# Ledger of designs, part 10: miniprotein binders against CRAL-TRIO domain-containing protein C365.01

Target 1, 355 residues: CRAL-TRIO domain-containing protein C365.01, of Schizosaccharomyces pombe (q9uuc2)
Amino acid sequence: MADIPADRKKIVQEGWSRLFSDIEQPSYIQKFPSQESLYVSFFEQCAFDDFDLTLLRFLKARKFVVTDSSDMLANAIVWRQQANLRSIMVRGENGLNQNFVKASMYFIWGQDKKGRAIVFLNLHNFIPPKNTKDMEELKALILYAMENARLFLDSEQNAAKGVLGLVDLTYFSRKNIDLDFARVFAETFQNYYPEILGQALIVGSGFRMALFEGVWSIGKYFLDPEVRSKVTFCKPAQVSGYVDSKYIPLSMHGQFDETKLYERAPPETAGIGKPENYEELDKEYVDAAKEFIRLTREWIYAAGKPQEAEIEEKRKAFKYECKKLWRKGVALRPPNIYQRLGLIDANGHVDWSKA
Short names: E, the ipSAE of ESMFold2; O, the ipSAE of OpenDDE; V2, 0.75 times the mean of E and O plus 0.25 times the DockQ between their complexes.

## First folded at step 2 (miniprotein)

Design u1
Fold by ESMFold2-Fast, scan of step 2:
Structure u1 (fold): chain B 355 residues (1-355), chain A 106 residues (1-106)
Amino acid sequence: as target 1 above (355 residues)
Amino acid sequence: STEEMRKAIDEFARLVQELADLAEKYGDPETIMELIRALFELLEKLYEIAKETGDPELLKAIIELMRAIAKLLEELYKLGDPEAVRRLADEIAELAERLEELAKRS
C-alpha cells in the first residue's frame, strides 16, 4: 500500500479529525436513509484507493486548507448517496439507457507514455437531451463512466498519475455543444472527483478545432485554473508524442481497433445486479468503516507517543484489508465491457498485457 | 447550394453587425451567447458548402472567422479591455467582408 508523504502526515490527521467530527453531527447523519448507509457511502468513496491518498486528493484540490478539504470530502460522501451511485454501479451497464450506451460517447483503453489510462471522449456522439428524464439517464451513464475510471486510478497500479483524457474532434459539430451541461458537468467533476485528471488532449485541426476553441473560450472559465492548466490542444499528427500507435484508434490512424468497444451491448447472461446481493457485504463495509475511524483516531492520539509506530503499522495493514474488501464489491457488479474483454479482472485489477 | 450559401452569408453579415453593437456596449451575456450560437451555426453550414465546392481560400476565411469570434467571446466573458473588444469586432467584420467577396467569386 502507498505510504503517506512524511511532510503531509499532520495535515492528513487534521483532515480526518475534522471529517469524523462532521459526519457524526446529527445534521449530517439526517442526510442519509440510515447511519449504515452513511458508513457504506464513506467506505465506497475512500476505500477504492488508499484512504489517506483519497483524502490527499481533496486536500490538494482545496490548497491544503483542512476545513475546506474535509467539508468537500463530507459533501462528496453525501452526494454519492443523493446521486444514487451505489444503485447505478449495482445494476451495471444493463441498468443504463441502452441508446446512450450504444452511442459510444466514451471508452477507456490503453496507456499513454507516462503509464496513465486513456479515456477517449467521442464528443460527436453526444447529443444533449432536451427532456429531464433523458438528461437524468445520460447523467447516470456519465457517473457510471467516472466510477469505472476509478478502477484505473489505483495507486498500487498507477502511482496516482491520474488518467489521460483524449478528445477527438474529427466529427465535432455545433450539435454537440451545450454550455449549461458543460458547466454542470465541470462543477460535478471538480467537486466530487478531484485530482483524477492528469492531462487532457484536445485533438483536431481546421474548422472543428476552431469551433471547439470558441466553446473553450467560455467553457474554460467553468474550470479551476489547476484543471485548466492540464488541457493541451494538439493536431492529430502530434498524438504519437503522447500515446504509442498501438493504443491510438484506427479512426485516428493508429493500430487499435476500437470497434470491439463499440459493440457495448452486455451479454444477456450479465443481467441487472440486485441490491439484495450486497446485504452481507454492506455489513462488512459498515464494520470496516467504523474500525478505520477507530484506528485513525487512535493513530492521531498516539502521535509522538511510544505506541505510534505500532499503531501506524496496524492502521496500514487494515487499510490494505479495506481495499481487498472494496474489491469484493467490484466482483459483485455485473461485468463491465473491460472485464468482458479481459483488460480488467473480476476484482477490478487492470492487466495491461491484455491491451 | 450557391443560393443557400448566399443567404447564409447575408444572414451572417447581419448578425456580425448586431454582435459589434452588443460588444461595444458589453450587452446582455445571454443575448450575446444566443447570437454567437447563430453565428457558429451559419459558419458550420458555410463550411460544409465550401468544402463541397473545394475552395481553399473560402475554407481558410471561415476558419479565421471562427477563431476571431472565439477571441471576442473570451474578451467579453472576462469583461476585458474595451479597446481589445473593439479591435476584435473590427477584425471579425473585415473577415466577414472577405468571406462574402470570396463567395461571390465562386
Scores: ipSAE 0.049, ipTM 0.564, lowest interface PAE 4.9, mean pLDDT 83

Design u2
Fold by ESMFold2-Fast, scan of step 2:
Structure u2 (fold): chain B 355 residues (1-355), chain A 106 residues (1-106)
Amino acid sequence: as target 1 above (355 residues)
Amino acid sequence: STEEMRKAIDEFARLVQELADLAEKYGDPETIIELMRALAELLEKLYEIAKETGDPELAEAIMELIRAIFKLLEELYKLGDPEAVRRLADEIAELAERLEELAKRS
């Protein structure tokens, strides 16, 4: 597992101390159906990569102001429960509105030249919903997509620790514009998925680029300055500077046949996941969360003491076991499209040789 | 804030006049890109005005202008009829005059 930088050790310890204080407040605990569901949400938020790397993403997003960073993470943990992320992931693709799934508004494939997974955004396939029900169902698809994108952020597999977002404006039109939806999406992404975006490429030219620039002139104010700084506008010919043609879609004159993703709808007979399959796993998640908190407090107390090195090694080994346990939860989910195509295995490991 | 709003409104009014001139030249492919860029700049100025106001009538006038600008952008995207482009540019100019009047009242 990754080691935290020595100059970041103290602030990571301060971050955990503050977070543990926050999650033990009665006012915080009351936001969950049970104390056990709090620990499950905590584990699901933090164990997908590495607990300390997860905290570091929140610390970086708040410029290493411990109180702001830890409060942000505490809010993300409770938001996971309120947004019903577990339910969305357990139900899988077959639990979503199939019209939205089949619209192919996005896909994840290949790596850029910095080793970041590429999220292709087909904005021309986004038609803003007319009513509240359709809007909520679209939000569920987006959250499902963001949770699966976390599988591509695993530090063991993705050293770059972020994704490249790529927006192709070739077919973009006014019909794809909803500034209120963009605002809500931007707020959700920034508040609950910090430091996920490494860079965003807005690819276009001529009037379609000018149209997007108009939207961007307002939409950029929905984004934190740090997120906004990651957005790069470029012409179609410049994409090869960022992404090997092997991973560029055929629709963008590359070599990747993205129609394979569009033709493979979720299996009708796959059904949806069963919540009861998670009862034993949730007990293991609760126990692991409590043990991580205990070891982390012991680690903080041991700072500068003779037992520090021994405790650090035990904590590092336990974080590794937590990640393995988290992946057991991935194996209980219905297979996503990338697992069905062989790019991701049952436990959520990405095999880039399959891309 | 009042001074910032006045400056933004003055700049917006100037850009609306430039938009009208560009709309008269519509038909040349190069003018399409220039028109779309001018509309993007108008949208940016409208956002600057919007963040300075707490007046609901002014906010609604801004939303009407944003809708009119997107209608014109869609027409340009379709390589639409020059008469339709001019009509939409005129609508934007008329709505801009109303915005200026409402801003002077707030």
Scores: ipSAE 0.011, ipTM 0.304, lowest interface PAE 9.2, mean pLDDT 83

Design xa10 (from xa6 with A34E I36A M66F A70M)
Fold by ESMFold2-Fast, scan of step 2:
Structure xa10 (fold): chain B 355 residues (1-355), chain A 106 residues (1-106)
Amino acid sequence: as target 1 above (355 residues)
Amino acid sequence: SDEELKEAIDKLAEEVEKLAEEAEKLGDPETIMELARALFELLEKLYEIAKETGDPELLKAIIELFRAIMKLLEELYKLGDPEAVKKLAEKIDELAKKLEELAKRS
């Protein structure tokens, strides 16, 4: 499990104290169907990796200003409910618009030289819908993609440094440009998925790159300065400096045949999930969330006291059990394409030997 | 088609003038974005028409014009220096004239 840096312990404790205060307010609680659903959302948001690492991502995103950071995390927890994220994940890929799924707008495959999972974005397969219903369905696909990317941020698998985003401009054109959608996407990513992106490579050349540079001259103002600093423009030949050729797509003169992923593991093979499958797990999530909150308050109170070391050890062990419990929830979801391809096992662990 | 290329160049010049006028008026962001989208469409159409000719100099001139227009858009979105906007508008006009001249040679 990831350790809290020694110089960050106090601010992590302050962050949790503020968050617990925020989520116990009547005005916050009433945004959820039940207090149990609040605890489920809290657990799903925070336990996917280490609880403290999750909080640290929000702290870093707000320059370690406790009030701003904790409010941001509280907003993310309620946003999960408002965006119907639970429903999207329970139903799985077969609950999505299959035309969008099969368009292959994105895929996750392989690791870069720093051990980060690679998220490939094929913008040329993105044709912005003109009507509200199709746009909502596309948003559901994107949220499904973001949530599955979190499976690759397992700190025990050397993924705590975020993902490498790789934008392939090989076939990028005017038809793929929607500045309003780009703004909404940028805001959603920044507000609810902070510090998930380690670096983004914009890969292209010639007119395609010039066109994207024009879009970027406007679009960069939608991004926080910290997010902008993670973006690197490069030509296809330069990608080998970041990624081994075995993981570079054929479209960029690498060895990876990206065109067959959905053909080899079609969404239809996964089935559709049922809410009933989660009833027992939800009770376990609620109990775990309550116990984490109790142990964390006890840990904060014990600071500088004789029992501090004992309580800290119990809390660390419990965080590890929570991560396992969160992964158990992944196993109940319909298999995503990475599970169907064997890259992710039934318990949500990534097996890079399959890539 | 030579006629299509000339029409596209004329439309591009008209849209660049509209963009410059909105910037001078401190126009609203939504109007500027709509004008930028129209310019993106015209630039792609120009490139596809020119690509059919196979003339490397013509293609380079179009790419250079495209980059100058994108730089103008960046200055406008920043609410940048009015003199910088003016210089970019002049450069775009010069590049459009060069493009028309190259198209007549092919």
Scores: ipSAE 0.015, ipTM 0.320, lowest interface PAE 6.5, mean pLDDT 81

Design xa8 (from xa1 with R37L E44Y M66F)
Fold by ESMFold2-Fast, scan of step 2:
Structure xa8 (fold): chain B 355 residues (1-355), chain A 82 residues (1-82)
Amino acid sequence: as target 1 above (355 residues)
Amino acid sequence: SDEELKEEIDKLREEVEKLKEEAEKLGDPETIMELILKLFELLYKLYEIAKETGDPELLKEIIELFREIAKLLEELYKLRES
């Protein structure tokens, strides 16, 4: 399992201490249907890559101010419950509005030259819904997409951190503009998925780029300065400096036929997933969350003491078991398109040779 | 024709200058938002003209005017949030 950088150890310990204090408050606990659901949400938020790497993402997003960082993480854990994120993921792709799925507003394919997975955003396929029902269904698709992007953040597989977002403006028009939706999405992404984005490329030229620049003159203020600093504008011809042509869509003069992605995949035959299939897993998640908290408190208390190294080693081994348990939970979900294509293998590892 | 599109661009440029002058007089958030919406309408009109022209020099003028509108939009948004 990845090691905490030596110069970050103390602040990571302070972060956990603050978070554990927060989640034990009656005012916090009452936001969940049960204490068990709190621990499940905590586990699902933190175990996907590594508990400490997850906390470090929140610490970095708040410039290593412990109180701000830990409160942000506590809020993310609550948000997962309130947004019904588990329900979305348990139901899987077949639980989503299929018209939105087929519109291909996004797809994840290939890696950039730094080894980051590429998330392609086809804004021209985003037509802002006019009614509440469709807007909620679109939000569910977006949350499903963001959770699946987390599957490509295995830091042990790639040297580079985060994903490369690529916004294709080839067919962008005024019909794709909704500043209120953009603000809500930006707030959600920044508050609940910190440090997931490594870099974003806004790809276009001429009048379509100029139109986007007009919208961006306001939209950039919805983004934290840290997120905004990761955005780079470039022309289609410059994309090859970032991404091998085999992963660049045909619409941008590359070799990847993005229109065939869903045709290549085996159909999703598992149907809509059922919450009752997770009852035993939830017990394991609760137990793992409690044990992680216990070991982490022992680790903090042992700082500077003779038993520190022994406890540190036990904690490292347990984090590895937690990641395996989290992957087991992912495997119970209906397989997403990337799993069906073989891009994500049975153990949760990304196989770029399939792209 | 490109001559007719050039005349439309010149009219839109004149409208942008008038909106810049109107921005100097703004005081309340609602008035600022109305001006922002008007600027977006000009931006959308320029986009439609850009789709029709085959003249590289006209396209260059349109892109330059987009940048002027973007700058004004940024200034107005900052003023609204002040």
Scores: ipSAE 0.100, ipTM 0.629, lowest interface PAE 3.7, mean pLDDT 85

Design xa9 (from xa6 with A34E F40W A70L)
Fold by ESMFold2-Fast, scan of step 2:
Structure xa9 (fold): chain B 355 residues (1-355), chain A 106 residues (1-106)
Amino acid sequence: as target 1 above (355 residues)
Amino acid sequence: SDEELKEAIDKLAEEVEKLAEEAEKLGDPETIMELIRALWELLEKLYEIAKETGDPELLKAIIELMRAILKLLEELYKLGDPEAVKKLAEKIDELAKKLEELAKRS
């Protein structure tokens, strides 16, 4: 597992202390169907990479103000339950609106020159929701996408700092503009998935770039200044400075045939996993969450004491066991398209040679 | 289709004038959005016509009009402040003047 930067140890400890205090409040606990579901949500929020790195993402997003950062993380944990993320993920791709899936509004493929996974956003395929039901189903697709994007953020494997978002404007038009949805998406992304984006490239020229610049003049108000600073506008010819040609779409004169991505994937034939398997997993998640909290409190108490190094090693080893357990939980879900294509194997390893 | 282009520009000018009048009524965002949508539809028609003629100056003018309409949307989302409403009205007036100038160029 990756280690906490030495100069961030104290603030990480303060962050955990505040979060544990927050999640133990009766007013917080009552937001969940049970205390067990609180611990499950906590585990699923934090264990995907490394607990401390997850907390650091929230700390950085709130400029290392412990109270703001920990409250933000506590809100994300309860939001996961309220947004039904577990239900979305256990139902898998077949549980989504297939018209939205077939539109191919996004895909993840390849890595940039800094080793970041590339998330391609095909805005020309965006279908604005016509009513409340469409809005809910589109949100489910987006949340499914965000959760699967987290599989590419394994800092131990990929040594990357977030993803590269690539917005392809080649076919962008007025019919793809929905400012209300853009606002809702921006708020969700910033509040619940902080520090996932390393950089965003807005790629286009001529009329379509001019159209997007107009949209951006409004849309930028939905984004925090730090997120705005990660956005770079460029022409198709400049993309080769960021991404190897083998991962650049044919639409931008690269070698990647993006139209064949879904044609290459085997169909998802897995049904919803067995409820008893998830019940057993949830018990393991609860036990692991409680043990992590206990070890973390011991770690904080041991600061500056002779036993500190020993407790740190035990805590580090336990974080590794938690990651193995989280991967076991991911394996119970219906395989996503990247797993079906062999880009992500059964152990969560990303093989870029498949891209 | 020089005559068709001029007719489309004239209709855009009328819709911009209607939008300016509606902005003065304050508190009717649905009507303002409908007029902006109509303006955008007319601009799309002009853009397709300009594409067929291959006139780069006309195409550039149409793109600038599209940018102006998006700026109107930006101001609309800032409504709630009398100053923002005033700025919106001023931008509508500027758009109307650009349409008048474009009509002279045909």
Scores: ipSAE 0.006, ipTM 0.214, lowest interface PAE 11.0, mean pLDDT 78

Design xb6 (from xb4 with K38A E61A E68A)
Fold by ESMFold2-Fast, scan of step 2:
Structure xb6 (fold): chain B 355 residues (1-355), chain A 106 residues (1-106)
Amino acid sequence: as target 1 above (355 residues)
Amino acid sequence: SDEELKEAIDKLAEEVEKLAEEAEKLGDPETIIELMRALAELLEKLYEIAKETGDPELAEAIMELIRAIFKLLEELYKLGDPEAVKKLAEKIDELAKKLEELAKRS
């Protein structure tokens, strides 16, 4: 429910106008199995938060150049289909390679001092796959992680905008280095998940930090300057400036023990989710996407006219209904580990009192 | 042990010479990345050996070596400059001799 900044209204309207033009082109539509699939992908991309705030993330990522921003969002919408994001999320955790899940390459828990969700990145648990099958299965885990991270970006609860990545280098070694994978990950993150990262802390000392700094000397060129500016290198002793001791890893003399959370989590008993469970919801997503586009066009046309305020209020109310509808899709998915731990409810709302 | 540390230092010198030779054949950034990975593996082994001595001066020298090597690889990635590899090889040889001297004192 956060409002568009007044000075950004016109560029948001221009962004939507360009995007709607792009997604209506036959060449674009042909990239989807059906026009309904296009609307579902559009809805899943934008409705998780506020449509306008989602567009603003793409606008910020392209320095408010409307054509670049809208094209980026259009590309993200088609990429969701090509990457099988829906299938990954519908199937849930039990649809993933369990060896990769159990490796604990990442965990999301708690908030930093600015109210950003903390994403713990355990790079020492990342062993680059040697074959195509394992690489595709690792990519599925990473996409599953990125999509679940979006649940922590609710603009109503996350005033700091974005997450804090905490990269623990305590056990980092040469075995964890794959620059080609890092490049592909960086491209995916920048192109399809803009403005999700608030800050990344690279935490280490001694040889492990020196090794990472060396890898970073090349890896930084895979990142846009805006993303690079969010990366901070620090020693374990300095991390208390960013997060409370409760959320500092044990490796850094804090209280956070991820292992106890895995032990406490109830097992996932729902099994692998089924696409047929979403057939009726997909129809609602299509209808909602079409109505949002219609209302947004009305809103743009009404600019400066007597009916502007009335249409603006109807559009605001409808965006809220779309967010609720998107949350019904979360409830149909097999519960992720954060839902099983009680940090996230069945509809995907975060309860920070549980962290 | 001191013997293992000396063997690692000798191996580091061999890999530095190999990097200089390969730089002359470089026409692809992927080759630079592969050389960086191989060098990182060697330096990790050297660090594992050195940490058993408990010498802070030796540990710091190894870290400076790692930083210098990756800085050169960064320059090669940007420009493909073989001359930069040779300059770092000289510095690595200098640091390897210093590490060997420190290892003898521990």
Scores: ipSAE 0.012, ipTM 0.328, lowest interface PAE 8.9, mean pLDDT 80

## First folded at step 3 (miniprotein)

Design xa11 (from xa1 with M33L; at its last look DockQ between E and O 0.04; V2 from the best seeds 0.00; counts 0 for: pae E 8.1 > 1.5, pTM O .617 < .8, other shape alone 3.75 > 2.5, placed apart)
Fold by OpenDDE base, look of step 3:
Structure xa11 (fold): chain B 355 residues (1-355), chain A 82 residues (1-82)
Amino acid sequence: as target 1 above (355 residues)
Amino acid sequence: SDEELKEEIDKLREEVEKLKEEAEKLGDPETILELIRKLFELLEKLYEIAKETGDPELLKEIIELMREIAKLLEELYKLRES
C-alpha cells in the first residue's frame, strides 16, 4: 500500500477526526436506512485502493481545508446510498439502457504515454435525454461507468495519478449539445469522484472545435478551477504526443477501432452474488469500517508516542485487508466489459497487454 | 452566393446583438441557453452552406463569428453568476 506522505500525515489525521465526528452525529445517521448502511457506504466509498488515499483525494479537491474536505466526503457517503449505487452495480451493464450502452459514449481502453488509463468521451454518440426516464437512465450509465473507472485507479498498479480523458470532436455536432446534462455530469464527477482526472484532451479542428469552444465558454464554469486547468485543446496530429498510435482512434488517424470494442466483448454473465452473500459481505464491511475507525483513532492518539510505529504498521496491514475485502464485493457483481475482455482480472489486476 | 452568405452573416450578427440585449434584460439562464441553441443552429446552417460553396474565407469568417459568440455567451454567463 502507498504510504501517506509524511507532510500529509497530520492533515489526514485531522480529516479523519472531523469525518468520524460528522458521521457519528444523529442528524447524519438519520440520512441512512440504518447505521449499518452508513458504515457499508463509508467502506465502499473509502476502502478501495486505500482509505487514506481516498481522503487525500477529497482533501486535494478542497485545497486541504479539513472542514470542506470532510463535509464533501460525508456528502459523498450519503449520496452513494441515496443514488442507490449498489443496486446499479449489482444489476450490471445488462441492467442499463442498452441503446445508451451501445452508443459507446464513454469507455476506458489502453494507457497513455504516462501510464494513465484512457477514458474515451465520444460526444458525437451522445443522445440528449428527451424525458425524465432517459435522464435517469443516463445518470445510471454515468454512475456505472465512473464506479468502474475506480478500478483503474489502484495506486499499487499505476503510479500515474488519474486518467486521461480523450474527447473526440471529429463528428461532434449541435445535436450532441446538452448543457443541462453537462452540468449534471460535471457535478457528479466533481462531488463524488474527486481527483480521478489527470488530464483531458479535447481533440478537434475547424468548425467542430469552434462549436465545442462555444459550449466550453459556458460549460467550463460547471467545472472547478482545478479540473478546468487539466483540460487541453489540441489537434488530431498532436494526440501522438500523449497516446501511442495503438490507442489513437481511427478518426484521429490512429489504429484503434473503437467500434469493435463491444463487438469483441463476451456477453455479460449474471453476477454470482446472491442476496445472502451481500448480507454477509455487508456485515464484514460494517465490522471492518468500525475497526478502521478504531485503529485510526488509536493511531491519532499515538502521535508522537512510542506506540506510533506499531499502530501505523497494524493500521497499514488492516487497510490492505480492507482493499481485499472491497474486491470481494466486485467479484459478486456481473463482470464489467473490462473484466469480460480480460483487461481486469478477479483480483483487480489490470493487464494492459489485453488492450 | 457569397453575397447572400454575407448578408445572412450580417443578419446573424444583428440577431446575436438583439438576443444579447434580450438576454441582458431577462437575466434568465434558460433564455441564454435558448439563445445558444439558436445561434449554434444558425452557425451550423451557415457552415453547411459555406462547406457546399467551398469558400475557405467564408468558413473562416463563420469560425470567427462562433468565437465571438462564445465570448459573448461567456460574458452573459458571468453576468448571471454575479
Scores: ipSAE 0.281, ipTM 0.717, lowest interface PAE 1.5, mean pLDDT 87
Fold by ESMFold2, look of step 3:
Structure xa11 (fold): chain B 355 residues (1-355), chain A 82 residues (1-82)
Amino acid sequence: as target 1 above (355 residues)
Amino acid sequence: SDEELKEEIDKLREEVEKLKEEAEKLGDPETILELIRKLFELLEKLYEIAKETGDPELLKEIIELMREIAKLLEELYKLRES
């Protein structure tokens, strides 16, 4: 079971104390359709990585400044409700614009040499949205992708820090540029999915790299400095230092051809979750969120007292049950392409031997 | 400061105009690439002002510069294929 680093216990306690005070304010509660939806959103945002490790991602993203970190997490909880993430994930891949799905703009497969999941970012397949409807459909695709990426990132399964983003500029051109979408992507990525990126490897040379550097000259200001520091520019020949040749794209003289994986993927089937299953799940999420808050306040009060160790064991056991409950929600959804290919099992566990 | 940034932009505009003349005269890939690099630098400076002011004319200029850069990249690509 993943644990809070020893030197981070106090700041995690402070972060939760601040967050609980914030989410109890009437002005915050009123941002939700109901108090129950607040707790559901809180659970879905935080239980993915044992609550505490989720908070640590937000703490790291704000340089361990507690007020900034707690505010960021509070905003993410509101955003999750407002963005209708549950609805996107319940409709699954078949509920997305199929032209955007078939464009194959991203794919997750295999691990880099540091054990990070590799995210193939096929920018040359990106076609800018033509209108507001296209933009909203493209946002839904990105949210679907990022929510599925959480399955590769939970600390229990992934000791490596984040993902390796592999950006292939071989075929990148002016037709793939849209700064409005780049801003939306950057905001979504860094404000609501902190600490998913371990490194972004921008691979190219010549005029393709020059074009990307132009986009980067503007786009980098959409990003926090910490995220900017994770971007590495390199030539195709240098990629073998980061990933095994079986994951290096054909365009860079490697062996990886994702079209073969798309060809063998079974079609998406309906999710097993019915409306009543989600209604019951939400009741369970609300109860679990309330109990987590109660146990965590007890833990904060017990800091430095003899009963602290017993409360920590109770919290640890309860967080484990919450992770199982979160995975129950994952199991109700239509299976994603990685589940259909056998890389991720029905409950969201990753089997890297299949990559 | 806004004064320093505006002075830098004026200098870049002059450099860009000189490079445009040189690229037209020589027509070689290396000169075209240098022009593209300077256009990106100018674009970055203009964007800094535009994001602070919200000036729609600066945003229009930025978009037109990106179109110019795209045309130059296409020209460079054709020269290397030939």
Scores: ipSAE 0.013, ipTM 0.306, lowest interface PAE 8.1, mean pLDDT 85
ESMFold2 (binder alone), look of step 3: mean pLDDT 78; pTM 0.730

